# Designs tried in a protein design chat: VH-VL binders against q9nrl2r1430to1533. Part 111

Target 1, 104 residues: q9nrl2r1430to1533
Amino acid sequence: GGVHELSAFEQLVVELVRHDDSWPFLKLVSKIQVPDYYDIIKKPIALNIIREKVNKCEYKLASEFIDDIELMFSNCFEYNPRNTSEAKAGTRLQAFFHIQAQKL
Key: E = the ipSAE of ESMFold2; O = the ipSAE of OpenDDE; V2 = 0.75 times the mean of E and O plus 0.25 times the DockQ between their complexes.

## First folded at step 7 (VH-VL)

Design v30 (framework fv_ficlatuzumab)
Fold by ESMFold2-Fast, scan of step 7:
Structure v30 (fold): chain C 104 residues (1-104), chain A 122 residues (1-122), chain B 107 residues (1-107)
Amino acid sequence: as target 1 above (104 residues)
Amino acid sequence: QVQLVQPGAEVKKPGTSVKLSCKASGYTFTTYWMHWVRQAPGQGLEWIGEINPTSGDTNYNQKFQGRATLTVDKSTSTAYMELSSLRSEDTAVYYCARHGYRYTSKGYFDYWGQGTLLTVSS
Amino acid sequence: DIVMTQSPDSLAMSLGERVTLNCKASENVVSYVSWYQQKPGQSPKLLIYGASNRNTGVPDRFSGSGSATDFTLTISSVQAEDVADYHCGQSWNYPYTFGQGTKLEIK
């Protein structure tokens, strides 16, 4: 993508990071705090990784950016049962993302 | 150093409500979930609920659902637990405790307040 | 609700003895078990989290082990200051639950 697309990706990532429900997604899950996570989740990702990819111009299409954000949410719902705080935060943040992604 | 400061004691009559405070210092208050746990005389620990100070999200033990309300005041770094319709069996020490890890709800209670002894009697 | 059961309810040990405290969960809690020490008139203090990780400042004589449903707190050489109630708790599922506690006394 172009300069306009990359600026839009950065703006959206910043909005996600600042959202009250971003806490489960800010950094990669710690193996010491969640020891079975990497046995279940094979493609881990977090907002800090996605932001680095945006800054390095690694997203050539908006669909690639959207796919990484959706992977992050899919990992959340795969690992965390629906009644957990992570799944509730993920549900609300994903809905916020879907509204904001319409601008892309 | 991390500190959670609670009042020493409260005495209330049955049927009334109480609002207990927990003032945090020594860390960024909004970073960690805050828990409330009680301990009746001679009994074990019983989890009441938790609150995210950033989002205001709460999770409650069903036993206390509808009677307990958790809130925070970010400007004073203070967490509150209000318990309504008090009964004699609510007599217990009430602790606030910090959740030990920011990025998961699964965790542990790393710092505890000194507790408030609530006595409910007529 | 996940029920945590501790054993024994109480025990008395001689100084320097190895003591083992047990905690059993009614269902699989993976490794999401913590141990807390509570001295009379004091709040609980975190000893072990995630079944086996010693909290900062906790003496190395305290160790935790176990997984799934069976967990153990070991004190390799008990000292006079170890007199306390010990509580295990799980944080795998809501509501978070604790065992009934084990009282440790020194002979």
Scores: ipSAE 0.306, ipTM 0.810, lowest interface PAE 3.9, mean pLDDT 90

Design v31 (framework fv_ficlatuzumab)
Fold by ESMFold2-Fast, scan of step 7:
Order: C-alpha cells, then structure tokens, then sequence
Structure v31 (fold): chain C 104 residues (1-104), chain A 122 residues (1-122), chain B 107 residues (1-107)
C-alpha cells in the first residue's frame, strides 16, 4: 500500500456513503431494531467501520479493503432475500462499487 | 417537532384518480422512508406501500400494484400517493406515516399524518 | 400475506384493572410487531415497537410481550384516557399487515 492508495480508499468510501443506495450500509444493524440479525450474521461490518479503518491506516493492501466491502454486501444478501429493499439497494451499490474499484 | 400535514378531505367519482399529499417538517425529509396506510370506515389499517425519498425506491402491497403510485418532491419535503381507477371500496382515511428507523426496512410507524378522508361516490 | 388476528374485538374494563390485548400472526414474525393506539377521529399513535420496546413518552403502565406468533399488549392499571382502538401490526414481511383492532372501553 501507500499514502496515495489510502487517499483512493477514502475517496471511494465517501462516494459509497453519498450514493442513494447506501442507507442499509451506513451503520451497524441495531440489535434492538433487528434482533435476529446477529444470530445469522457472524462478521458484521458497515461503511462507518470501514471508513474508520481507512482513516487509521489499517488496510495494508487494496485487496483487504475490497474484502471488507464485499463482506458488507455478502452479509446483506445472506440476511435479506433478493427482492427486499436492502437487497435491491445492495445490488445497485455493489455494481457502483465494482465500477469505482477498477480505479484502485 | 415532527409534523406530517395532509389535506382534510377529497371527493372523487368512480373511475377517476386522486393524488394525495403529505408535507413533512421537523426532520431531514430524505433520511426516512415514508409509508401510506389507509383505513376504511370502522375497519382496520391497510398498508399501501412505502417510498425512499432519497433513491425513489418503492415497495407496494400487491393489492395496489398498478393502481397506486408513490412519489416525492424533495424540494418541498412532500410525499404523494396517486390512486387510479377509483372504486367505492377505496373510500377510506389515507394516512402518511414515517418509518421509525433509517437503516432497516423492518420497522414501525413512529409519526402519522392526521389523514385525508377520500370519499368515492357517484 | 401474513394475517394478524386480534382478540377480543371489544373489551370493557373497570378503572385500575389489568387489561391484556392479544395479537396472533398466521406465521412466524419474530419480534417485528408494533402496537398503535387510536382515539376516535385521530390518527394512530405508536405505543410499542419490536414487540416489547416502549415508545418515548408512553406511560410505563403499557408493556408489550411475545414473539414468533403470539403477542400481548398489557395495561397494568387502566385509566379513563386509555379508551381507544388498539392495533397490532407486523413489519417482518411484505406486505406489512395489521390486525382488525381491539376496542377498549371503561365500564
């Protein structure tokens, strides 16, 4: 990695956060609001956590950053059936991510 | 102070369409899903659908699919529900209601408009 | 569609009595059930969400319990201001559905 790569990760996370379909991914799912989420999803993650890891320089390789983003989408599709609002948002945001990630 | 303001009443003839409004204030309009729920006289609540004001994404009760259209105007913080091909059975109070949690579709309705009484009669 | 059935349809209680209102889902809705109070001529007001979480400003005499298919709203000591229709609704699966309502009256 390098300083330039970390700047690129920050820019990509900001673009994801600003995307209309980021709403399911902005924060960790609340156990009070969705009590069964953590019974099903064992490696929870969200954009605020990924952004914090970028800012603390915790990603040493672009692949590690990409893996965390893909885990976030994988969790979405595991918990939410394909025809739900979360799954639809996740599908569109993941496609957007794949286009933007080509710049990494 | 969260407020959802709706017109008091509308009267329409069968076969026409109606567009009901819900003006939101007291919060950031784009951050919460908006629901539409109706209640026929003396009966229970019936969910029509929901809209995300940011993305425009919608989900409908299949009973209203093709007749109901949910839209928003972000510049005026107003949600709309258009219902076409009106029947006498569409006579009901129509409520808009705010989704109680920003980050999940599984939620509840935390604030309700006062409702618009739609009367469909010849 | 998930059918929500409330019982009884109507209930008359004496002031200070404990009242229990029931709500049954036709299939498992986990804990995604909310309760709403509706007074004549008014919009519904949220009382309980997620089966057991009391909404802000709701008196502590109101409590919710249950999971899966069977849910209960309890008023520990009914007051005159509690006269209303009470609706339960599930938000586990689309379409979101509500029960028919229970009317609570004071004797």
Amino acid sequence: as target 1 above (104 residues)
Amino acid sequence: QVQLVQPGAEVKKPGTSVKLSCKASGYTFTTYWMHWVRQAPGQGLEWIGEINPTSGDTNYNQKFQGRATLTVDKSTSTAYMELSSLRSEDTAVYYCARHGYRYTSKGYFDYWGQGTLLTVSS
Amino acid sequence: DIVMTQSPDSLAMSLGERVTLNCKASENVKSYVSWYQQKPGQSPKLLIYGASNRNTGVPDRFSGSGSATDFTLTISSVQAEDVADYHCGQSYNYPYTFGQGTKLEIK
Scores: ipSAE 0.405, ipTM 0.836, lowest interface PAE 3.0, mean pLDDT 91
Fold by OpenDDE, second read of step 8:
Structure v31 (fold): chain C 104 residues (1-104), chain A 122 residues (1-122), chain B 107 residues (1-107)
Amino acid sequence: as target 1 above (104 residues)
Amino acid sequence: QVQLVQPGAEVKKPGTSVKLSCKASGYTFTTYWMHWVRQAPGQGLEWIGEINPTSGDTNYNQKFQGRATLTVDKSTSTAYMELSSLRSEDTAVYYCARHGYRYTSKGYFDYWGQGTLLTVSS
Amino acid sequence: DIVMTQSPDSLAMSLGERVTLNCKASENVKSYVSWYQQKPGQSPKLLIYGASNRNTGVPDRFSGSGSATDFTLTISSVQAEDVADYHCGQSYNYPYTFGQGTKLEIK
């Protein structure tokens, strides 16, 4: 049910945050450090934001939760070249996410 | 060899805060997540939370959410746990323990500190 | 939270006897269960993770088994140095949780 699904989202977010490759995704990209980021990425999102949405029960469906996570990765791959540490971390983290998401 | 060194004891009054330390050695401090676990007298183990020594990111047992704060000092390879609004029920031995795996939350605690006895009394 | 229940709470065994400690999870925790030995006045020590001895210093007489909700720690032939509290814990879901412990003594 909804409560169980919410718990699953919480657990998965914790797992993602714990993952070694989560570092690019923990918080929104700093406008100070990357001034041009938000000129490119129009729907910024990060794990802390997703966590807050989970905590606020803003996800009614698993698909909505998954969409936000995929958006997070999409943003990473949109902004970062493939050879960057961020993109490489994203690739690995996304693979991990896909495995875990099958359990939802 | 891996060692986690903790002070022997702390005595605090109810309502105060305590900050316990755990100095790690024998391995790269930033490589493994550090956990905190407590044990009340004659009781079982209770997980408090974990911290990534590299990023400082944390996960907490909801029971301690807002009252426990985990931090690290990478320069000294030391992990800290601050517990506020102390109660008599917080009297326990507090252990730091290293997570056995680097990348997953699943796993085990492969090395433990000797623990710090925290006594909370009026 | 996942509740881990150990049994028995305490037991006294004779040297050389087979000892079986049980740990039951309130829900399926797969194989993510660890066992820890805590001797008097000491910190816990890792014994078993799943069915494997993760600590190379752990004697072969210790073994772990089980899956899903029922887990066991077995000491094939208990020794005097095995007097301790034994704790099981799960790492399947947050928060991590432990059993209440089993106290093993020698008669």
Scores: ipSAE 0.218, ipTM 0.776, lowest interface PAE 3.2, mean pLDDT 94

Design v32 (framework fv_ficlatuzumab; at its last look DockQ between E and O 0.78; V2 from the best seeds 0.00; counts 0 for: pae E 6.6 > 2)
Fold by ESMFold2, look of step 9:
Structure v32 (fold): chain C 104 residues (1-104), chain A 122 residues (1-122), chain B 107 residues (1-107)
Amino acid sequence: as target 1 above (104 residues)
Amino acid sequence: QVQLVQPGAEVKKPGTSVKLSCKASGYTFTTYWMHWVRQAPGQGLEWIGEINPTSGDTNYNQKFQGRATLTVDKSTSTAYMELSSLRSEDTAVYYCARHGYRYTSKGYFDYWGQGTLLTVSS
Amino acid sequence: DIVMTQSPDSLAMSLGERVTLNCKASENVRSYVSWYQQKPGQSPKLLIYGASNRNTGVPDRFSGSGSATDFTLTISSVQAEDVADYHCGQSYNYPYTFGQGTKLEIK
C-alpha cells in the first residue's frame, strides 16, 4: 500500500532482525557451508533481502511483504527437520511475527 | 588464534557430579555453537550435546538427557558441562568443540579443546 | 540414531602408498559428513568437511568423496606424520554420531 505501510514494514523488519531467534534468517544460507541447500530450496530469501526490498519500495501490497516473510519461514521448515535448532528458532520468530503483523 | 582451553583431569567417585569447563578465546564466543564430545579410553567419539551461547538453546543426545547440563558464561567466554549421577562408564576424555557455521547448526567441528580426562572410580 | 560404520578397523601401510578409508551411514546423510584426524595423545583435528572440502592447512594429499550413505577419505601418498586414528562423523540429524575409527600405522 502507501508510504505509511512501507514505514511499518521497515519497523517490523527491524524488530525481526533484533529478535534473538533471527540468526538463521539474517542472510541467505551459504552454499559452501550447506552444500545441498539450494538443491532443495528454490525460492531463497532472508531478512537482509526483505529489508532491501522495503528500502527500494518493491512491495506494492502488504500481502506481498507478508508473503516474503512467510516464504522465509516456509523454507526453514521445508529444509530443516522439526527438532533442529533452525526449525525451533523459526517457530518462535514466526509466532513473534504473527503478533506484530496484526498491526498491519 | 582460536583456542579452547580445558583442565587436564578430574577424579570423582560414583554417584557424584562434575562440572567441566571450556574457556574460549580468539573469536566472538556468542556467534558459534559449542559442543561436547567424549571419548572413553581406546574408544570412539560420542556426541553429548550442544549449546547456542547467545540464546542458551540446547540439544542433547538422549543418552545423556537428564544427567548432562550445558551452560555458558558470556562474560568469561566459558562453556560448562555438568554431568550428574556419575558412574564408572563415564570415565572418558571430555572435549569441547566449536561448530563453525554461524548461520546454521549443520556442519563440522573446526576447533577442539585438548580435553579433560574424567576418572570415575571408588 | 544414524550409525556410522568405518572400514577397515586398522591398517598398516608403507610410506608413499595410497590409502582409502571408508565410512558408511545407516541412512541418507546428504553430504553432512566430516573426517577428523586424531594423533596419539591429541585431540581430533578437522581434515574434511561437507564430505569433500579440505579444511584450511590440510595437505593436498588428503581428499574426501561420497554422498548419501557411502563416503571415503583418501591419502594419496602416505607420510610418516599421518599415523593417527581417523574418524568420520555425521551432522545431518540428532544425535550427531561418529564411526568407530580407523587406526592407520606405517610399517
Scores: ipSAE 0.062, ipTM 0.730, lowest interface PAE 6.6, mean pLDDT 89
Fold by ESMFold2-Fast, scan of step 7:
Structure v32 (fold): chain C 104 residues (1-104), chain A 122 residues (1-122), chain B 107 residues (1-107)
Amino acid sequence: as target 1 above (104 residues)
Amino acid sequence: QVQLVQPGAEVKKPGTSVKLSCKASGYTFTTYWMHWVRQAPGQGLEWIGEINPTSGDTNYNQKFQGRATLTVDKSTSTAYMELSSLRSEDTAVYYCARHGYRYTSKGYFDYWGQGTLLTVSS
Amino acid sequence: DIVMTQSPDSLAMSLGERVTLNCKASENVRSYVSWYQQKPGQSPKLLIYGASNRNTGVPDRFSGSGSATDFTLTISSVQAEDVADYHCGQSYNYPYTFGQGTKLEIK
């Protein structure tokens, strides 16, 4: 009932959350704080949502998990100009993710 | 309550450097970006830069790039702005201000320090 | 840099009058405009963020509107304590920039 074996996906999400550059990705973007976000980004996602999906065993393939993480970064780069703190954090965190994802 | 405490005044000679402090209390210091903004006498507000207290990541207004250095001391919940090669036109009130929303750089400045008047004179 | 231009530079109003302050961005800043009130000898205080959201504790006579390049701060019925400089600023792109300010006086 909701339990699962220790997951490589869970470990990777924990590593992403602990990374200094995770701050733009921890939670879904607030419509109140960022009013136009949802007018521009059609498939919002964040680390807390991805972690919940891992805990509910909703990823059947590693590619599905990787696709959600990549969507998160894609949304960041679509919404945020390249010179912003979000884009810089996203670039560094994505590089970290690519190294860690080789373990999957 | 949230407070950002700054010294009232500093007097420096041209060519020297100054390190201004901003002591935060009433919230988790590492959670919000800290900004530095100055205001010359009778003039508008001018953004200097921002720092993430958790990562140490900084962004600067190009006008101050190379002269301004933002740092933090997490153990004392204090933010610092060092400004080098001071000239008379750096005479201004220097404010620290907290970024209002922690999950985006596109925010607002929700709490401000009382400001430090920096006077640069020979 | 995105240039923020405020108008008028100053205005003097009678108590109870409706006040309108304007702020124009040189580029699209979406809704990332905030308004700050600064009384003489004091630090700025946040009034409005995200173009139209009142900060906690700000009286409902203050309202913000606008998007993209044109923004307005309205005081529906000006009070004596509203005497201040009002600054608009954008936080959409670096560097963050502010307008020159509008000085509000009571006659």
Scores: ipSAE 0.349, ipTM 0.825, lowest interface PAE 3.6, mean pLDDT 90
Fold by OpenDDE, second read of step 8:
Order: structure tokens, then sequence, then C-alpha cells
Structure v32 (fold): chain C 104 residues (1-104), chain A 122 residues (1-122), chain B 107 residues (1-107)
């Protein structure tokens, strides 16, 4: 049940982090590096935050975990035009996630 | 210290191809995107493209799309730029330059190679 | 493509004078502009990103300002070693683009 789901969440986060296209998502966007980011994105999230939430057992449902991951990608596509390396990486990583998430 | 080492010069004839190298050291090669920028004599800088040394993902200036090919050899920490169908207008100094940030395409070029002078002439 | 236009193309200044270099973008590039110094026979060197020279080892006399479309690089008191070409560039959108450069000389 819950313990098994937590393990699955942990494993999926590990796989996402290790993916070659994870670089835009590993940690929160730096306000110094991208000064206008937080003027646009109001619910910032990253894999390190999601990992922390998993470790703290904050996800009671798989849908909650999935929602945060989807939010992460949504933020990426909201801020980054389609031709950017971030958007391209996000597209591939999201596709990978969707395949893996079917196992949850 | 971060270093990007490039050969000094290449001489090619029109219609041929050239493959320029950029050997990186002093940092984890796969951590930062690598860019290529050229500068024709007496002219400004022109961005050619970028490559993710980890995934091999690339983005090109459309001006060079189909003619420039960026690759990396992770085992030797070397980036390559191949330019085909060379023209006299391709005569320039070609620089490799490291992207200053790890996690965003925004930013700057913090380290540059010394550049390779490519001369294209009959 | 976003066009970056620098002005002036060249200037000659006396030692100790204030120097202002301009860079104008054809569209809003936010604050994602960097400045590079290129001394004769050398590769470009990063000077300023946005309005900060943080962690660049660049002397304090160099400063950057501007947003959206109008950007400036200022040298508060120009020195002999500042003779160089200066390039602005944007990284807001692909392709990355640079200005045509400004040549700074000392009288």
Amino acid sequence: as target 1 above (104 residues)
Amino acid sequence: QVQLVQPGAEVKKPGTSVKLSCKASGYTFTTYWMHWVRQAPGQGLEWIGEINPTSGDTNYNQKFQGRATLTVDKSTSTAYMELSSLRSEDTAVYYCARHGYRYTSKGYFDYWGQGTLLTVSS
Amino acid sequence: DIVMTQSPDSLAMSLGERVTLNCKASENVRSYVSWYQQKPGQSPKLLIYGASNRNTGVPDRFSGSGSATDFTLTISSVQAEDVADYHCGQSYNYPYTFGQGTKLEIK
C-alpha cells in the first residue's frame, strides 16, 4: 500500500534525476540567473523539492505526486518557448515520466 | 583552472569540410553546455550553436543548420564542430565557449578558447 | 532573429574619462544581456551579465545597466589596459546574437 507507493515514488524520482534531460529541473530556478522567472511562475517546484516531499511522506496519493511532477513541466513550458533547450528537455523528460508513471 | 584549448589554424579549399576541436579541462566537461562562436576578420561575433556534452542535444543557428555539426567526446573532454561546404565567407576565427550556467539556457559565456583561424581559399 | 546594435562603432577617449557604450536590442530581451571585452589578438572575455560583474574578476570601474531593449556598459575612469573591442550579446532567445562591437581606443 502506502509504503510500496512511497518506494515507487522514490525510485521514479531517482530515475528522473538521472535522466539526461533533468538539468532544467534538478533544483529551483535561480532568481539571479533568471531574474524574471518568478514574475511569471507562481508555483515553482523542482525535483529536489519533490524528492524531499517523498522522503517526508507528504504524498498520500499517487495523484498528488503526479500533480507536482506535472506542475514542474507546466512551469517549464509556461516560461520557456518551444525552441529552447529547456522546453526540448522538458518534452523528452515528460514523455519518459508518463511512461514510468503508468507503473504507479 | 578552466581551460579550453583549440588548434591555432586550419586552411581549407571551398567545398570541403573542416572539423575543429576544443579540449576542455579544469572542470567536469559534462556539466556545462559548450557553444561555438565565430568572428570574421574585423567583424562581430556570430553564434553557431550549442551542445549538451552529456546528452548530445544540440541547438543551431539556422544560418548554419545542416552545414554545422556539433559533437563531443566525453572520454577526452573534447568538443568538435564540423563545418561542411566551406565558402570563402567562412573564413573566421572559431571559438568554443563554455556556458556560464548549468541549469538554464540563459546566461553568458564565461570561458573561451583561444580560437582557431579557419582560412577558406582557392 | 534579435538584432543587437551597438553604438558608437568606435571611440577614442582620454585616460580617466567616463566611457559609455550602448547596445540596443530589436525586441525585448529582458535583462539577459552580457558584455565581453576583446583585446587585440585575444579571445573575448566576460565583463558583465545584466547589471552585475559578480564573480568575473572585472574591475569595479566597469558597470552594466539597462533592461528590455536599451543597455549600457560604463567605464567610470578609462585606463590604458581598457583598449579593446567590446561586444554585447543576448541570450534571451535563439539564436543567440551579438552586436557588431565597439572599438575603444585611448588618445
Scores: ipSAE 0.732, ipTM 0.911, lowest interface PAE 0.8, mean pLDDT 95
ESMFold2 (binder alone), look of step 9: mean pLDDT 93; pTM 0.949
OpenDDE, look of step 9: ipSAE 0.461; ipTM 0.858

Design v33 (framework fv_ficlatuzumab)
Fold by ESMFold2-Fast, scan of step 7:
Structure v33 (fold): chain C 104 residues (1-104), chain A 122 residues (1-122), chain B 107 residues (1-107)
Amino acid sequence: as target 1 above (104 residues)
Amino acid sequence: QVQLVQPGAEVKKPGTSVKLSCKASGYTFTTYWMHWVRQAPGQGLEWIGEINPTSGDTNYNQKFQGRATLTVDKSTSTAYMELSSLRSEDTAVYYCARHGYRYTSKGYFDYWGQGTLLTVSS
Amino acid sequence: DIVMTQSPDSLAMSLGERVTLNCKASENVYSYVSWYQQKPGQSPKLLIYGASNRNTGVPDRFSGSGSATDFTLTISSVQAEDVADYHCGQSYNYPYTFGQGTKLEIK
């Protein structure tokens, strides 16, 4: 990707971070607070890691960026049952992401 | 210094509704989930539900399904619990309590309000 | 719902004795158990979270242990100010549930 594409990734990550439903996704899940998380989720990721990858120009294609965001949501729905606060936040944030990702 | 301030007592008749308040101070209100827990005289603690002050998301103990409603007012840093169709067995001290972690629902109750004694009697 | 059962219901100890309070979950709750101290006329106060982590300001005589279904709160040398009801609770699954409480008295 080019300068316009990297700017678009940064803008989208900023919009995700500012969204009311970003709270489960801002940082990696704490092993102290959720000890079984890393036994179930083998490819952990969070918005702070994705933003760092954007800033380091590690995404060469929009599809790579989209894949990391989708992995984040997939991990959420794998670990958290449908009726949890995390799953509800993830559902709404994912819908917001899908609308914004059409711009990429 | 985190504080959760609740009114001291409320007296209601059976069949009515009550709306209890919990005013938070000493931290950023929107960054922590708020819980409601009750305790009947001489009994143990019973979880009613939780609310995310940022998103408005709620989760309830099914025992209170359809009767309890949790809301927040961000501008006054106040959480509310409304309980409808009151019965004598709803007589209890009602506590608000802050969720101990910011980024996960699995946690603990780190700060508690002083409680409001609700008495339901004719 | 996950049922939390505490034992004993009540106990009276002499000053300086080691006391252990038990909490059993009806199913696996991993380490998602917290302990709360409640003195007469007061709200509960957090002692231990995540089965074994002592909350800030809690005296080091209080310790928690256990995992899965069996949990213990230990007071290594009981003091007069420890007279209270002690509650355990799980936050692994909704609804969050508490035990019935253990009343600690000093003889």
Scores: ipSAE 0.082, ipTM 0.757, lowest interface PAE 5.5, mean pLDDT 89

Design v34 (framework fv_ficlatuzumab)
Fold by ESMFold2-Fast, scan of step 7:
Structure v34 (fold): chain C 104 residues (1-104), chain A 122 residues (1-122), chain B 107 residues (1-107)
Amino acid sequence: as target 1 above (104 residues)
Amino acid sequence: QVQLVQPGAEVKKPGTSVKLSCKASGYTFTTYWMHWVRQAPGQGLEWIGEINPTSGDTNYNQKFQGRATLTVDKSTSTAYMELSSLRSEDTAVYYCARHGYRYTSKGYFDYWGQGTLLTVSS
Amino acid sequence: DIVMTQSPDSLAMSLGERVTLNCKASENVHSYVSWYQQKPGQSPKLLIYGASNRNTGVPDRFSGSGSATDFTLTISSVQAEDVADYHCGQSYNYPYTFGQGTKLEIK
């Protein structure tokens, strides 16, 4: 997209990155730190990758951007049991995202 | 140099509460989870819980749920563990320890404080 | 809770001998096991994390191995300064749990 589209997606990603619960989502999960992650998760994604896609104008529609953010949360809940720190952070950040995404 | 500084000792009576401190230096305090682990005299290590200094998110060993409260003061880079309804069985060395990974809860304890000896006795 | 069991409880070795310490988890913990050295009157010190990764500054005579439920800490040639309690612990699932410790002494 245009200047407005780039600004909207960039601003939302910046808000997500600044959120206290973004820590599990800032970068791709390390295979060394979590060896079984990539045996379970086949479409890994993180906020740094989504931000790079925004900067390269790879999102043609708001729905494509939203789909990548939702994939990030879906991966979190698939890998991490409900009582984990990652799942709790993901639940709160996803709720925050849903509120902010209404502005798109 | 990463340092976690704890007071040497505390003496408390049964039924009271204690608030132990752990002052961090040598790294950005908010980037690593902080753990609390205790060790009764001659016994093994027992995990109490963890706190994320950025979000305030906590996870507790169920044995301590409702009695232990973990908090942080970001302005002073200090972590706290409050333990209520003290009993003689709570006599132990209490350590704070830094989580070894920034972006995953699955980790290890890379730096440890010197420990505070809590004695619960009348 | 995941129970970590160490063996033996204690052992005495001669200088230069190879020593192996064992740690068994009651459930699969993959590679999420760390080993800690604790000298008398001191706090624990990280030796090995992720079952086999040696922490920075730890002598190369220390090595870790194992996966799933069975883990080993090996000291290839024991030195006088290695006298300590050695603890294994898992961080795969909450609550994090530790073994009872193995006491290493020199004859």
Scores: ipSAE 0.312, ipTM 0.815, lowest interface PAE 3.6, mean pLDDT 90

Design v35 (framework fv_ficlatuzumab)
Fold by ESMFold2-Fast, scan of step 7:
Structure v35 (fold): chain C 104 residues (1-104), chain A 122 residues (1-122), chain B 107 residues (1-107)
Amino acid sequence: as target 1 above (104 residues)
Amino acid sequence: QVQLVQPGAEVKKPGTSVKLSCKASGYTFTTYWMHWVRQAPGQGLEWIGEINPTSGDTNYNQKFQGRATLTVDKSTSTAYMELSSLRSEDTAVYYCARHGYRYTSKGYFDYWGQGTLLTVSS
Amino acid sequence: DIVMTQSPDSLAMSLGERVTLNCKASENVVSYVSWYQQKPGQSPKLLIYGASNRNTGVPDRFSGSGSATDFTLTISSVQAEDVADYHCGQSYNWPYTFGQGTKLEIK
């Protein structure tokens, strides 16, 4: 996509970062604090990485942007059991994302 | 440096409720989950629940579900645990403890309050 | 609930001896096990998190190991200041649970 799509990606990432449930997703999981994370999660991603990709115009299609956001949630649910604070935050933030992504 | 300050002791009668406080300082209160853990005299540690000060999300040990309520006051950087329908077996030291990292709620309690001794007796 | 079982319940050691404390989880907890030291009259203090990571300020003589269900805390050369109760706990799933504790005494 075009300039319009890039601007929409920027707005959506900002809204996700500002959401109360963004805390598990702001930066990559620390390998020191969570040493087995990178053994389980093969393609780690976080909102700061997605923001950088938006800033560098690396998303050519809306589907590529959506895929990265969905990967972020998929990683959360794969690593974190459903009864964890991370999984609950991810569930709520994903629902918020799906509503906002209707604009895309 | 990080401090979690709790009152030293509380004495309550059976059937009443208590609201214990934990005043945080030395860090940004909203960036770390707060846990509550108790220890009966001579016994091990028992996890009560956790709260995210930013979102207000809570998770409870089912043993305390319906009796324990965790809240925070962001303006005073204070976490609270209310425990209702008190019985003698609730006599214990109650600790608040900070979760080490904002980005994961798993792993460890890096700083602990000094504990409040709750005595439930008539 | 995941049950954490520590062994032994208590032990008495001579200064300079190597101490090994065990912690067993009833289910796979991956590496989400922490060890806490509780000296008489004090609150617990974090020693080890994520099974093997030493917390800031903890002496090199303390080390943690293990994965899945079997975890160990080792003190390579016990000192008088190490008299305490040691608790292991899992934070893999709710409710977070702790073992019953191991009491370490000096002969």
Scores: ipSAE 0.005, ipTM 0.601, lowest interface PAE 12.2, mean pLDDT 86

